VHH binders against S-protein homolog 13 (SPH13). Designs and how they scored, part 6

Target 1, 133 residues: S-protein homolog 13 (SPH13), of Arabidopsis thaliana (Mouse-ear cress) (q5xv33)
Amino acid sequence: GRLELKNEISGVASVRKAKLAVRCWSNEDDLGWNMLKPKQSRIWKFTTMNMWPFQKTEFRCQFRSGFGTTNEDVVTVFSVKDGFRKQCGVGGDECFWVAKRDGFYLRRIVKDGGGDSRKKYVDVLKSKWVWKW
Below, E stands for the ipSAE of ESMFold2; O stands for the ipSAE of OpenDDE; V2 stands for 0.75 times the mean of E and O plus 0.25 times the DockQ between their complexes.

## First folded at step 1 (VHH)

Design x10 (framework vhh_7xy4_2; at its last look DockQ between E and O 0.02; V2 from the best seeds 0.00; counts 0 for: pae O 9.2 > 2, placed apart)
Fold by ESMFold2, look of step 2:
Structure x10 (fold): chain B 133 residues (1-133), chain A 121 residues (1-121)
Amino acid sequence: as target 1 above (133 residues)
Amino acid sequence: QLQLVESGGGLVQPGGSLRLSCAASGFTFSTYWMAWVRQPHGKGLEYIATISGSGGETYYSDSVKGRFTISRDNAKNTLYLQMNSLKPEDTAMYYCAKEYTEIDYGSYDYKGQGTQVTVSS
């Protein structure tokens, strides 16, 4: 399995405002707050076999951007639960999330269907940035 | 106790000017980035300008660049916004904000109660 969070916030006059603070945790690990600079990614690779202890693999995150936070304070960005993996696109083994100036997106991999194995994607808005005080 | 108190708003005609002030207390003012944000009635918050603790770095949104000037007086713990060439679309509630730091980015920003600016003829 693969989870990627990428900061694609751009088109801002202040590079300070293009940074993205993230706090992510899994079943047994809290990774704490971390800063993603513009164009920077954080990638997790893991085994998601359908057997113990991997039946409960789940990643949740909180976000702070120069334009606010997500509507939901805690966003599930990967889960082995029924249905979630299919939301990430083909196979459901890779989930790719992108922060942009206007909000937080799921980058869904779509099947090309032909002889070319190269993948295409569509970005689906998960949440616009909102201010919380 | 942290407080931010905005003042200086009012009714002004297009093309006019206003100077907003923000009195800060309850924290070490000179060490924090400060910002002005605004909220037009029934709409979301819009970032306007931000300034470093020392005042040496400033940034503006495209909507106000060249017309507004952010400044601070660290001896008086006061943040300012000089607003020139005002337009009807500048009508909004204006807030002074203390921004979170990279050391403690788990905290939300803090803002005052706001001061209303209305640009109309």
Scores: ipSAE 0.166, ipTM 0.499, lowest interface PAE 4.1, mean pLDDT 82
Fold by ESMFold2-Fast, scan of step 1:
Structure x10 (fold): chain B 133 residues (1-133), chain A 121 residues (1-121)
Amino acid sequence: as target 1 above (133 residues)
Amino acid sequence: QLQLVESGGGLVQPGGSLRLSCAASGFTFSTYWMAWVRQPHGKGLEYIATISGSGGETYYSDSVKGRFTISRDNAKNTLYLQMNSLKPEDTAMYYCAKEYTEIDYGSYDYKGQGTQVTVSS
């Protein structure tokens, strides 16, 4: 599996405000706190567990602003569960997330009903920041 | 340990002025950007002003530009916010905040008791 988090926060007065700290963890692993500067991306690659009863691979994240305020929402960013898997690329093996000025977005794979066979993505707001930049 | 203590809030009439102070300890104050943030009752946090470690750079939210001035005294480890031409919409709990860096990972949330500013007639 592949999890990418990118900071696309822009339109703020100071680059210091636009920094985002993120901690992600799974059932077995804590990926620790990571500071994302504007335009910076962090990528994790990992082995998934998706066989009953061991359908356990799920990552969640929490966030802190560039001045230390913690966002109360904890967001599921990767899961082997079928309902979540369809939201991500490569059969649910690759999830791409984007932080924007107002919150944290999942870049979801969707079918466009009448387009070509290319994957179409839409950014879906999953968590609004408790702060204004 | 890192500590930030806000003071100087109070009740003022629209058009009035207040000066907030933040006493900092437990870190090398002059090396970090500092911020003032506010939270109106029942609403989210808003970053009001930021200042570089040297004081050479300052940035303000559009809601306070021209009315508020952020400053610091590194010899006293103190951050200030001078608030002029206060409006009812400035009513909020005010907090000071230190730039969050890799050194700080998992160690704190700046949400202390803050200092209350109420602007009413």
Scores: ipSAE 0.642, ipTM 0.833, lowest interface PAE 1.2, mean pLDDT 86
Fold by OpenDDE, look of step 2:
Structure x10 (fold): chain B 133 residues (1-133), chain A 121 residues (1-121)
Amino acid sequence: as target 1 above (133 residues)
Amino acid sequence: QLQLVESGGGLVQPGGSLRLSCAASGFTFSTYWMAWVRQPHGKGLEYIATISGSGGETYYSDSVKGRFTISRDNAKNTLYLQMNSLKPEDTAMYYCAKEYTEIDYGSYDYKGQGTQVTVSS
């Protein structure tokens, strides 16, 4: 399996403000708490039981940022052994997770049919930041 | 004791405007980032805007960007939220919040009692 996360909480003077804490776990694995600096990307690779060819592993993730936390609806991340990015979108789009100031997104990489080498992104909000008091 | 007191809420028609205020006391106001959060009925508190201590940095959620403006007057220890082009989905209890530490993501500091904003025709 593969889990990709990018911290796009940026533009603030304070690095601390833009830090992202993340913990993901599945039934089999607990990735523990990790800190992502602004603009930092992290990839988790999982070797689980035979996930071939396209079996998915469900991860639940909790995110904490200076702008809040993920709501009680824990963000679910699906990963496959070799095809995570292929299963996240229509037409074999690649996907990864992105944290922004206003929430947590699933980013789809859409291939430009025009042969442009530039990748286009479609971001889908999965969780707004909420404050837990 | 730390206090945050919101005001300015009310009933407004879609497309209308409101200006919320938050009077802060009991701490060095200018030292802290402040935020506006809102809680729609039956939903959790969501971040909508934040402003740095000096006011030099402001950030907004996409849901309010371009319509809401967060500002502060440190001399008056007051936080503001100018809300324009209000929509029914903006209906919520609005709170001003003091950020505790930027690195303590598990704990949040203080918020006020809130002021109700209702957008309805």
Scores: ipSAE 0.010, ipTM 0.271, lowest interface PAE 9.7, mean pLDDT 81
ESMFold2 (binder alone), look of step 2: mean pLDDT 85; pTM 0.861
ESMFold2, look of step 5: ipSAE 0.012; ipTM 0.255
ESMFold2 (binder alone), look of step 5: mean pLDDT 85; pTM 0.860
OpenDDE, look of step 5: ipSAE 0.008; ipTM 0.262

Design x11 (framework vhh_7xy4_2)
Fold by ESMFold2-Fast, scan of step 1:
Structure x11 (fold): chain B 133 residues (1-133), chain A 125 residues (1-125)
Amino acid sequence: as target 1 above (133 residues)
Amino acid sequence: QLQLVESGGGLVQPGGSLRLSCAASGFTFDSYAMAWVRQPHGKGLEYIATINSGGESTYYSDSVKGRFTISRDNAKNTLYLQMNSLKPEDTAMYYCAASEDYLWDEGYSYGFDYKGQGTQVTVSS
């Protein structure tokens, strides 16, 4: 499997405020805090385990923005459980997440029947930014 | 070459005060969250205080809240810790630490990328 997190935050007062801090973990491993500058991606590649009744490959993340906000709850970003992978590309093996000014999006590759080559994907909002005190 | 150099430690009596300084060089100081952490002899690292890159947000451990004040001077690339009403349990090696985490809002939870060589504070009569 493949998990990509990309920082596409824009429309803020400075590059500093457009930075993204992300911490991801699974039941087996804590990937720690990672700082993403605007336009940077972090990519993790891993072996998926989906042997019934045991399913082990699930990643969750907490996000924090340089403008002082965090996501509402911990976000599941990759899972072999409950059909989660149907939202992801390449037969469900690649999940692509994008942070924007208003929240977190799952980037899905879609076929554009109109033939417009710029519409090769859609971003689906999954979690909004909120202030945490 | 990122460098952090602590100073201002020493021997002081209970109830006394000390001001620690940390001189930073080799990086864009005003882009880093800064912290003070301490390590008593034979014990683990303990978070003391953090300050965000702009200086407008500060956070303290319960053990020092109301007694210590963290501040920074970005024009001088210097971090400070004003320590008042010192207690014997404040005896430790004090380190300043730096992190690129702009969302720092509670100390040690984010981890720090860099720390200095430390300055010893001893509180005894």
Scores: ipSAE 0.000, ipTM 0.116, lowest interface PAE 14.1, mean pLDDT 74

Design x12 (framework vhh_7xy4_2)
Fold by ESMFold2-Fast, scan of step 1:
Structure x12 (fold): chain B 133 residues (1-133), chain A 121 residues (1-121)
Amino acid sequence: as target 1 above (133 residues)
Amino acid sequence: QLQLVESGGGLVQPGGSLRLSCAASGFTFSSYAMAWVRQPHGKGLEYIATISDSGGSTYYSDSVKGRFTISRDNAKNTLYLQMNSLKPEDTAMYYCVREDLYSEWGDYDYKGQGTQVTVSS
């Protein structure tokens, strides 16, 4: 499996204010706090188990803004469970998340850029920030 | 000259309350997120609470959530920590810190001298 978190926060007074800290964890792994600068992404690759009854690979994240505050909502960012899996790409094995000014979005590729076409994305808002920029 | 001056610590019995203050000078206080951290004798620094530059958002460690409240007064350049239901394990030197928003989470570009909190009978 593949989890990507990208910081696309823009329209704030300074680069400093556009920074985002994120901590993600599963029952077996704590990925620690990671600071994402504007336009920076963080990628984790891991082995998944997606066979009943062993559908247990799940990551959750917590966020902290460049203002030093955090979203108290814990967001599920990766899961092998069928209901979550359908929201992500490559049969649910790849989840791509994007932080924007107003919240945290799941990014889905709707056009891969085959032939002459560039990649096209749709971003779905999943969690709003509790802070204002 | 950047300065953070903590005050309000002291000896208190278990279940008691204290209010810590931090007077900031030498920088634009209202432009920085601020935090409280503590260090028990012989142990490392432990994060306690953070407040945004406007005061509109706060975050707490699990060990103090529901017992401590962080607040600020930007007109007075002062940060506060209201500590209720104090326990012996809250005994530590408490520091007011200015967040370093360019580093990894938990990094501080300035730390004050500290104020000692002792919870004991």
Scores: ipSAE 0.000, ipTM 0.131, lowest interface PAE 15.8, mean pLDDT 74

## First folded at step 2 (VHH)

Design x10a (from x10 with Y105W; framework vhh_7xy4_2; at its last look DockQ between E and O 0.17; V2 from the best seeds 0.00; counts 0 for: pae O 10.1 > 2, placed apart)
Fold by OpenDDE, look of step 2:
Structure x10a (fold): chain B 133 residues (1-133), chain A 121 residues (1-121)
Amino acid sequence: as target 1 above (133 residues)
Amino acid sequence: QLQLVESGGGLVQPGGSLRLSCAASGFTFSTYWMAWVRQPHGKGLEYIATISGSGGETYYSDSVKGRFTISRDNAKNTLYLQMNSLKPEDTAMYYCAKEYTEIDWGSYDYKGQGTQVTVSS
């Protein structure tokens, strides 16, 4: 399996402010706590217990940023065993996770049908940052 | 003891404006990033805006961007939130928040009681 996360919490003078802490776990694996610096991307590779033909593994993730935490204690993240980023879209679209200042997003990679090699991104908000008492 | 006291909330019609204030004490105000968060009834605390210690950097959630302005007066140890073009969905308890350090990551200092903002026709 593969899990990809990008920290796009940027534009702040303090690196500390833009750091993203993440912990993801599945039934089989605990990826532990990880810190992503601003603009940093991280990919986790793991062994999945996928059921054919649906080769995906469900992870639950906790995210913490200088702007809060995900509104849910656990965010579900899907990863693919043999396909890179193929769990997020309709029709086989690729996706990965992105943290921004205002929340946590699923970024879909959409191929421009116009022959432009440029990848278009569609960001879907999955969780606003919230603070916990 | 650290204290954050919010004020300025109230009832306002859609399209109206409010200015919230947060009086800070018990810590070196100017050295900390400050934030406004809000909690709609039955929901969690939502981040809406933050400002650096010097006031030179400000950031907003998309939900309030262009309508809300966060500012601070370090001489008065006061944080402000100017809210314009208010919408019913802005209805919430608003809190002033002191940011935490990297060392105390995950620990949030919310010492204020909050101020209620209600946007309704």
Scores: ipSAE 0.006, ipTM 0.275, lowest interface PAE 10.1, mean pLDDT 80
Fold by ESMFold2, look of step 2:
Structure x10a (fold): chain B 133 residues (1-133), chain A 121 residues (1-121)
Amino acid sequence: as target 1 above (133 residues)
Amino acid sequence: QLQLVESGGGLVQPGGSLRLSCAASGFTFSTYWMAWVRQPHGKGLEYIATISGSGGETYYSDSVKGRFTISRDNAKNTLYLQMNSLKPEDTAMYYCAKEYTEIDWGSYDYKGQGTQVTVSS
């Protein structure tokens, strides 16, 4: 499996506003808060476990941007469950998320070699940035 | 006892000026970035300006750049927004905001009760 989180926030007046703070964890592995600069990514590669008792493989994250947070405090960004895998696109073991100025998106791979040889993506909005007090 | 209290709002004609104040207490004011955000009626929050703890760095949204000035007086624990050349589009509730902690991740997690600014003839 592969998980990529990319900061594509742009068109802002302040470098501070273009940063993205991310805290992600899996089962017992909490990586703490980490800052992504514009155009930076964090990539995790892992063996996907989908057998009892190991069917609980998932990654969850919290996000903070200069424009707020996601509507849900904790977002599942990867899970081995079939319902989740299909959302990430073809293959289902790779999920690609992008933060933009207006919100947080799932970037789905929709084809890789059809009528156009280049890989194609569709960005699906998951949450606009919101302020939480 | 964390507290932010905004004041200085009111009714003003287009082209006019207002100065907003935010009195802060319950934290070490000089160590935190502070911001002004606004909320037009029935709309979401809009960022307008931010200032570093020392006051040495300021940043503005494009919609207010050149018209608004953010400042702070750390001896008085007070944040200010000087608003010049006001337009009807500036009509909103204005909030003073503090970062949640000294962690610099570009978000603000606390606001005051707000002060209303209305620009109309």
Scores: ipSAE 0.012, ipTM 0.249, lowest interface PAE 8.9, mean pLDDT 78
ESMFold2 (binder alone), look of step 2: mean pLDDT 84; pTM 0.856

Design x10b (from x10 with Y100F; framework vhh_7xy4_2; at its last look DockQ between E and O 0.01; V2 from the best seeds 0.00; counts 0 for: pae O 11.4 > 2, grease 24.5 > 24.2, placed apart)
Fold by OpenDDE, look of step 2:
Structure x10b (fold): chain B 133 residues (1-133), chain A 121 residues (1-121)
Amino acid sequence: as target 1 above (133 residues)
Amino acid sequence: QLQLVESGGGLVQPGGSLRLSCAASGFTFSTYWMAWVRQPHGKGLEYIATISGSGGETYYSDSVKGRFTISRDNAKNTLYLQMNSLKPEDTAMYYCAKEFTEIDYGSYDYKGQGTQVTVSS
């Protein structure tokens, strides 16, 4: 299994608020808390069981930023044999997670139909930041 | 059994418009993110648009942004793609896709049989 995350939280005066804390765990593995600085990317490798041929393993991830946390429900991430990034969409689209000021996103890497070799991104909001009172 | 059936494709001149439909069945339509993808002949699948379950969030690839509009009617279990200002490079087989499960942001997508869109003068 593989999880890729990028912290794109920016535009804040306090660097502390722009930090992203992440903890991901499954029934078989707990990666503990990790901190991503602004503009930092990180890749986690997960232990997977019964991944043949392309089975998925479910992980729960908690994300915390200076703007809040992901929704009360833990974000679920599935890892496949070749990694989440390689098999996250239709047709084998590549993707990774991105944190922004206004929320947590799934970023898909897409190719233009015209054969443009440039990597383009489509960001899909998955969770707004919320505060637990 | 999950089914997605696309329709509305055809031959259109550059600058023309088409509206694609996708009839969904076999799952709770409104609880899933849906997407449109396309595959030009001889090329791989391209992700072009997605919409949240409620329809409140939509996202587009740069290649179609401003020209295409994704929408849905949950009462009819139907996904739509309004395509305006069509270009020859939009020629492709178009598929609707079920992106995610209710709890999984990275689950395997299901797609339909596709509908052919051809833009040519």
Scores: ipSAE 0.005, ipTM 0.249, lowest interface PAE 11.4, mean pLDDT 80
Fold by ESMFold2, look of step 2:
Structure x10b (fold): chain B 133 residues (1-133), chain A 121 residues (1-121)
Amino acid sequence: as target 1 above (133 residues)
Amino acid sequence: QLQLVESGGGLVQPGGSLRLSCAASGFTFSTYWMAWVRQPHGKGLEYIATISGSGGETYYSDSVKGRFTISRDNAKNTLYLQMNSLKPEDTAMYYCAKEFTEIDYGSYDYKGQGTQVTVSS
């Protein structure tokens, strides 16, 4: 499996406002807070445990942007559960998330139905940035 | 001990003006970006404007651009919001907020108790 988080916040004059702080963890790894500059990504590659009783792989993250946080404090960004994996697109083994100026998006990979075999994507809003105290 | 104290709110007619102030203490004011946010009664918080520590960069939401001006006086540790051409939809509780620096990324923003602005007639 593959998980990518990318910062695509743009259209701001200040580099400070375009940065994204993320903290992600799984059951076995906690990476602490990290800073993503515009256009930077964090990528994880892993073997999913889909064999009973080992269907337990889940990654969760917290986000802070110059425009606020996600509506839910903790966002599941990868899970082996069937409902979650289907949201990530074909196969459900690769999930791609993108932060933009207006919010946090799931980038769903879809196949091109035409003569071009390159994959396309659509961005699905997960949460607008919200200001919390 | 961080404190942010908003003042200058009140009742004003549509088309009128108000100037809000925010007195800051308990941190090095000039090093932090500051913001104004508002909360209409029974609704969520809405970003309005932000200003760099030096005062050299400002950014506004589309809803207030051209009508509101954010400024700061670092010698007085005070943040300001000049509100012109006020509309009924500007009615809200207004808060000043301390934004995080790059070092403080991941911390929650701080806000004061707020000052009420009511635009009615």
Scores: ipSAE 0.023, ipTM 0.328, lowest interface PAE 6.9, mean pLDDT 79
ESMFold2 (binder alone), look of step 2: mean pLDDT 86; pTM 0.876

Design x10c (from x10, 14 letters changed; framework vhh_7pa5_2; at its last look DockQ between E and O 0.22; V2 from the best seeds 0.00; counts 0 for: pae E 10.8 > 2, placed apart)
Fold by OpenDDE, look of step 2:
Structure x10c (fold): chain B 133 residues (1-133), chain A 121 residues (1-121)
Amino acid sequence: as target 1 above (133 residues)
Amino acid sequence: QVQLVESGGGMVQPGGSLRLSCAASGFTFSTYWMSWVRRAPGKGPEWVSTISGSGGETSYADSVKGRFTISRDNAKNTLYLQMNSLKPEDTALYYCAKEYTEIDYGSYDYWGQGTQVTVSS
């Protein structure tokens, strides 16, 4: 399994608020809390469950920023090699998570069929930041 | 188990001062960022101040900046809030809050019972 996360929280005076904490775990692994600085990207690798014919990795992640947490305590990501791509997009598109000031996004990398090497992104808001008091 | 016990609250006149304390136990105090949060009657919780584990970094709400000072004594597992130039709008129940992680992300997993601060003439 693979999780890619990018911290795009910017435009804040406080670096503290722009930090992103992430904890991911699966049935097999707990990766603990990690911090992403602004503009930092990280990839997490998870132990895959060999479920023939498909390799499936199910893991959950918690995300916290200076702007709050995701409305869900846990974001579950399913990584099925072909299924993930199918869920992510069409044509072999890839997805990764992006944190912004206004919320947490799933970013889809759209391949331009026109042969343009330019990567196009489609961001889908998955959760606004909320405070849990 | 994590315990946070606030003290030092009371009634003061406008312009007065109070010093709040928070005794922490049940976790490695010096590792965690700590915060003060207050709740005035009829209002939601308001963040007041935060301090890093080492005490090297502090932050304040604009409403208290210049008047309040957050500090900590890790040897005593105690968090402090020095409140000067108190105003009636500072009247609230003040909570000591533990940050959820070792890194300050503005989320809290534990807080105390609160200590009442009343500013009135």
Scores: ipSAE 0.025, ipTM 0.326, lowest interface PAE 4.5, mean pLDDT 83
Fold by ESMFold2, look of step 2:
Structure x10c (fold): chain B 133 residues (1-133), chain A 121 residues (1-121)
Amino acid sequence: as target 1 above (133 residues)
Amino acid sequence: QVQLVESGGGMVQPGGSLRLSCAASGFTFSTYWMSWVRRAPGKGPEWVSTISGSGGETSYADSVKGRFTISRDNAKNTLYLQMNSLKPEDTALYYCAKEYTEIDYGSYDYWGQGTQVTVSS
């Protein structure tokens, strides 16, 4: 499987407002807070199986932008559950998330008749940026 | 210890003006970006305005552009928000906020207790 998290915040007056702070973890691998610059991505590639020990693979993240955080404190950005993976689009083995000026989006892979080489994306808003105290 | 203390709020009629102040201490004020954030009744917090450490760069939410002016006096460690042409929808508790470091850039790590602004007839 593949998980990509990309910062596409643009159209802002300040470069500091365009950065995205992220904290992501899976099982016991928590790397703390990291910063994504505009157009920068964080990518994880991994083996997914619905069997022990891989049946509990989840990636969870927290986000902070110059415009706030997500509605949920912790967002699941990948899970081996079929219901979750279907949200990521055709195939369900690749999940692509995009931060934009107004919020956090799931970039869903959709068919275009040309197969994987001609994949298209539809961005679905998952959360506007909100302030949490 | 970092402290941020807002003041200058009050009740005004629509079209009126107020000037908010935020006294800062416990950090090197001039090196940090500062913001104003407000919380209206029944709504979540809304970003209002941001200013760079030197004061050379400013930005505003569309809802306040042209009516509000953010400024700072680094000699007095004070952040300001001049609010003109106030509307009832500007009614909110206003906070000043210190931006996080480069490691956690784009997030705020300290806020004051807020100062209430009420705009009504």
Scores: ipSAE 0.000, ipTM 0.248, lowest interface PAE 10.8, mean pLDDT 78
ESMFold2 (binder alone), look of step 2: mean pLDDT 83; pTM 0.831

## First folded at step 4 (VHH)

Design c01 (from b03 with S103W; framework vhh_nb_b201)
Fold by ESMFold2-Fast, scan of step 4:
Structure c01 (fold): chain B 133 residues (1-133), chain A 122 residues (1-122)
Amino acid sequence: as target 1 above (133 residues)
Amino acid sequence: QVQLQESGGGLVQAGGSLRLSCAASGFTFDDYAMGWYRQAPGKEREFVATISSGGDTYYADSVKGRFTISRDNAKNTVYLQMNSLKPEDTAVYYCAAVEYDFWTGDYYFDYWGQGTQVTVSS
């Protein structure tokens, strides 16, 4: 599987507003807080587990931006549970998330490329930023 | 060109009311928290009230229940409604555009207005 978190915050008054902090954890690891500058991505590639008695693969994250946090403090960004990957697009093994000025988006794959074709994406707003002083 | 222009100050009797306005131009107003700060002669500048970009409000204990901060993003303006004024509220009132850096934990006062005098007589 593949998980990408990208900071695409732009058109803001200062460099401070353009920062994105992410903290993610999986079944196995807590990766701590990491700061993403504009245009930066964090990418994880991993083997999915979906077989009892082994724990099912799941990644959860917290996000902080100059505009606040997500509506739900903890966001599931990848899971093999309950058809979660279906929302991430065709191919079912990649979830791509993007922070923008107005909120946090899922970059859904609508065309997987079919050999030599480019992948096509649609950004779906999942959470407006909620201010946290 | 960045500008914050305060207006609405003046002389008022104790127990009276004033409404301050701060008109902003030349920057992305919606991105900033906006605040009111005041400075009496011989004293340091002190916090009065702030309103976040999302509309959350915060007040100094000395003004809670008497002052109300609000903003109109369409007009790039922040307001301070001051009720039940006391002689201790006499000061120059400053508007500021404030940004919180969540990564460092620091507050930045990127822009300040020129100030507007409020005088409350006994």
Scores: ipSAE 0.312, ipTM 0.601, lowest interface PAE 2.6, mean pLDDT 87

Design c06 (from b03 with S103E; framework vhh_nb_b201)
Fold by ESMFold2-Fast, scan of step 4:
Structure c06 (fold): chain B 133 residues (1-133), chain A 122 residues (1-122)
Amino acid sequence: as target 1 above (133 residues)
Amino acid sequence: QVQLQESGGGLVQAGGSLRLSCAASGFTFDDYAMGWYRQAPGKEREFVATISSGGDTYYADSVKGRFTISRDNAKNTVYLQMNSLKPEDTAVYYCAAVEYDFETGDYYFDYWGQGTQVTVSS
């Protein structure tokens, strides 16, 4: 599977507003806090587990931006549970998330071209930023 | 040129109401948290209320339930509705454009207004 988190915060008043920090973890590992500059992505590639008795693959994250945090402190960003991956698009093993100035978006894959190298995406707002400090 | 201009202050009797306005120009208003701060004679400037870019509000305990902060991003204006005013609310009221740096834990007061006087008579 593939998880991408990208900072697309732009057109902002100061460098402080453009900051994004993400901390992600799975059942197996804590990936720690990662600072993303504007236009930077962090990409994690991993093997999915979806067989009893093994724990199903799930990644959860916390986000901090110059505009605040997400509504839910902890956000599920990838999971093989409960059809979660259907929200991420047609590929079924990639979830692409984007931070913008107005909130946190899922960049949903709506078409992968069926042999064309060109993918089509739709950005879906999942959480507005909430100021918690 | 950056400007924050407060208005709406004045003399009011205890138990009365005032609405303060702060008109902003020359910066990206909707990116900032906007706050109201006050300073009584011979005292330090104290926090009154703040509103985030997204509309989340926070109040000092002394004003909670009596004051309401709001903003109109289309007009680049922040407001403070002050109800049930007390003599101890007498102060110069300042608006500020505020950012919090989550990496350092610091508040930054990038811009301040000139202040507007509020006097509450007993």
Scores: ipSAE 0.397, ipTM 0.691, lowest interface PAE 2.3, mean pLDDT 87

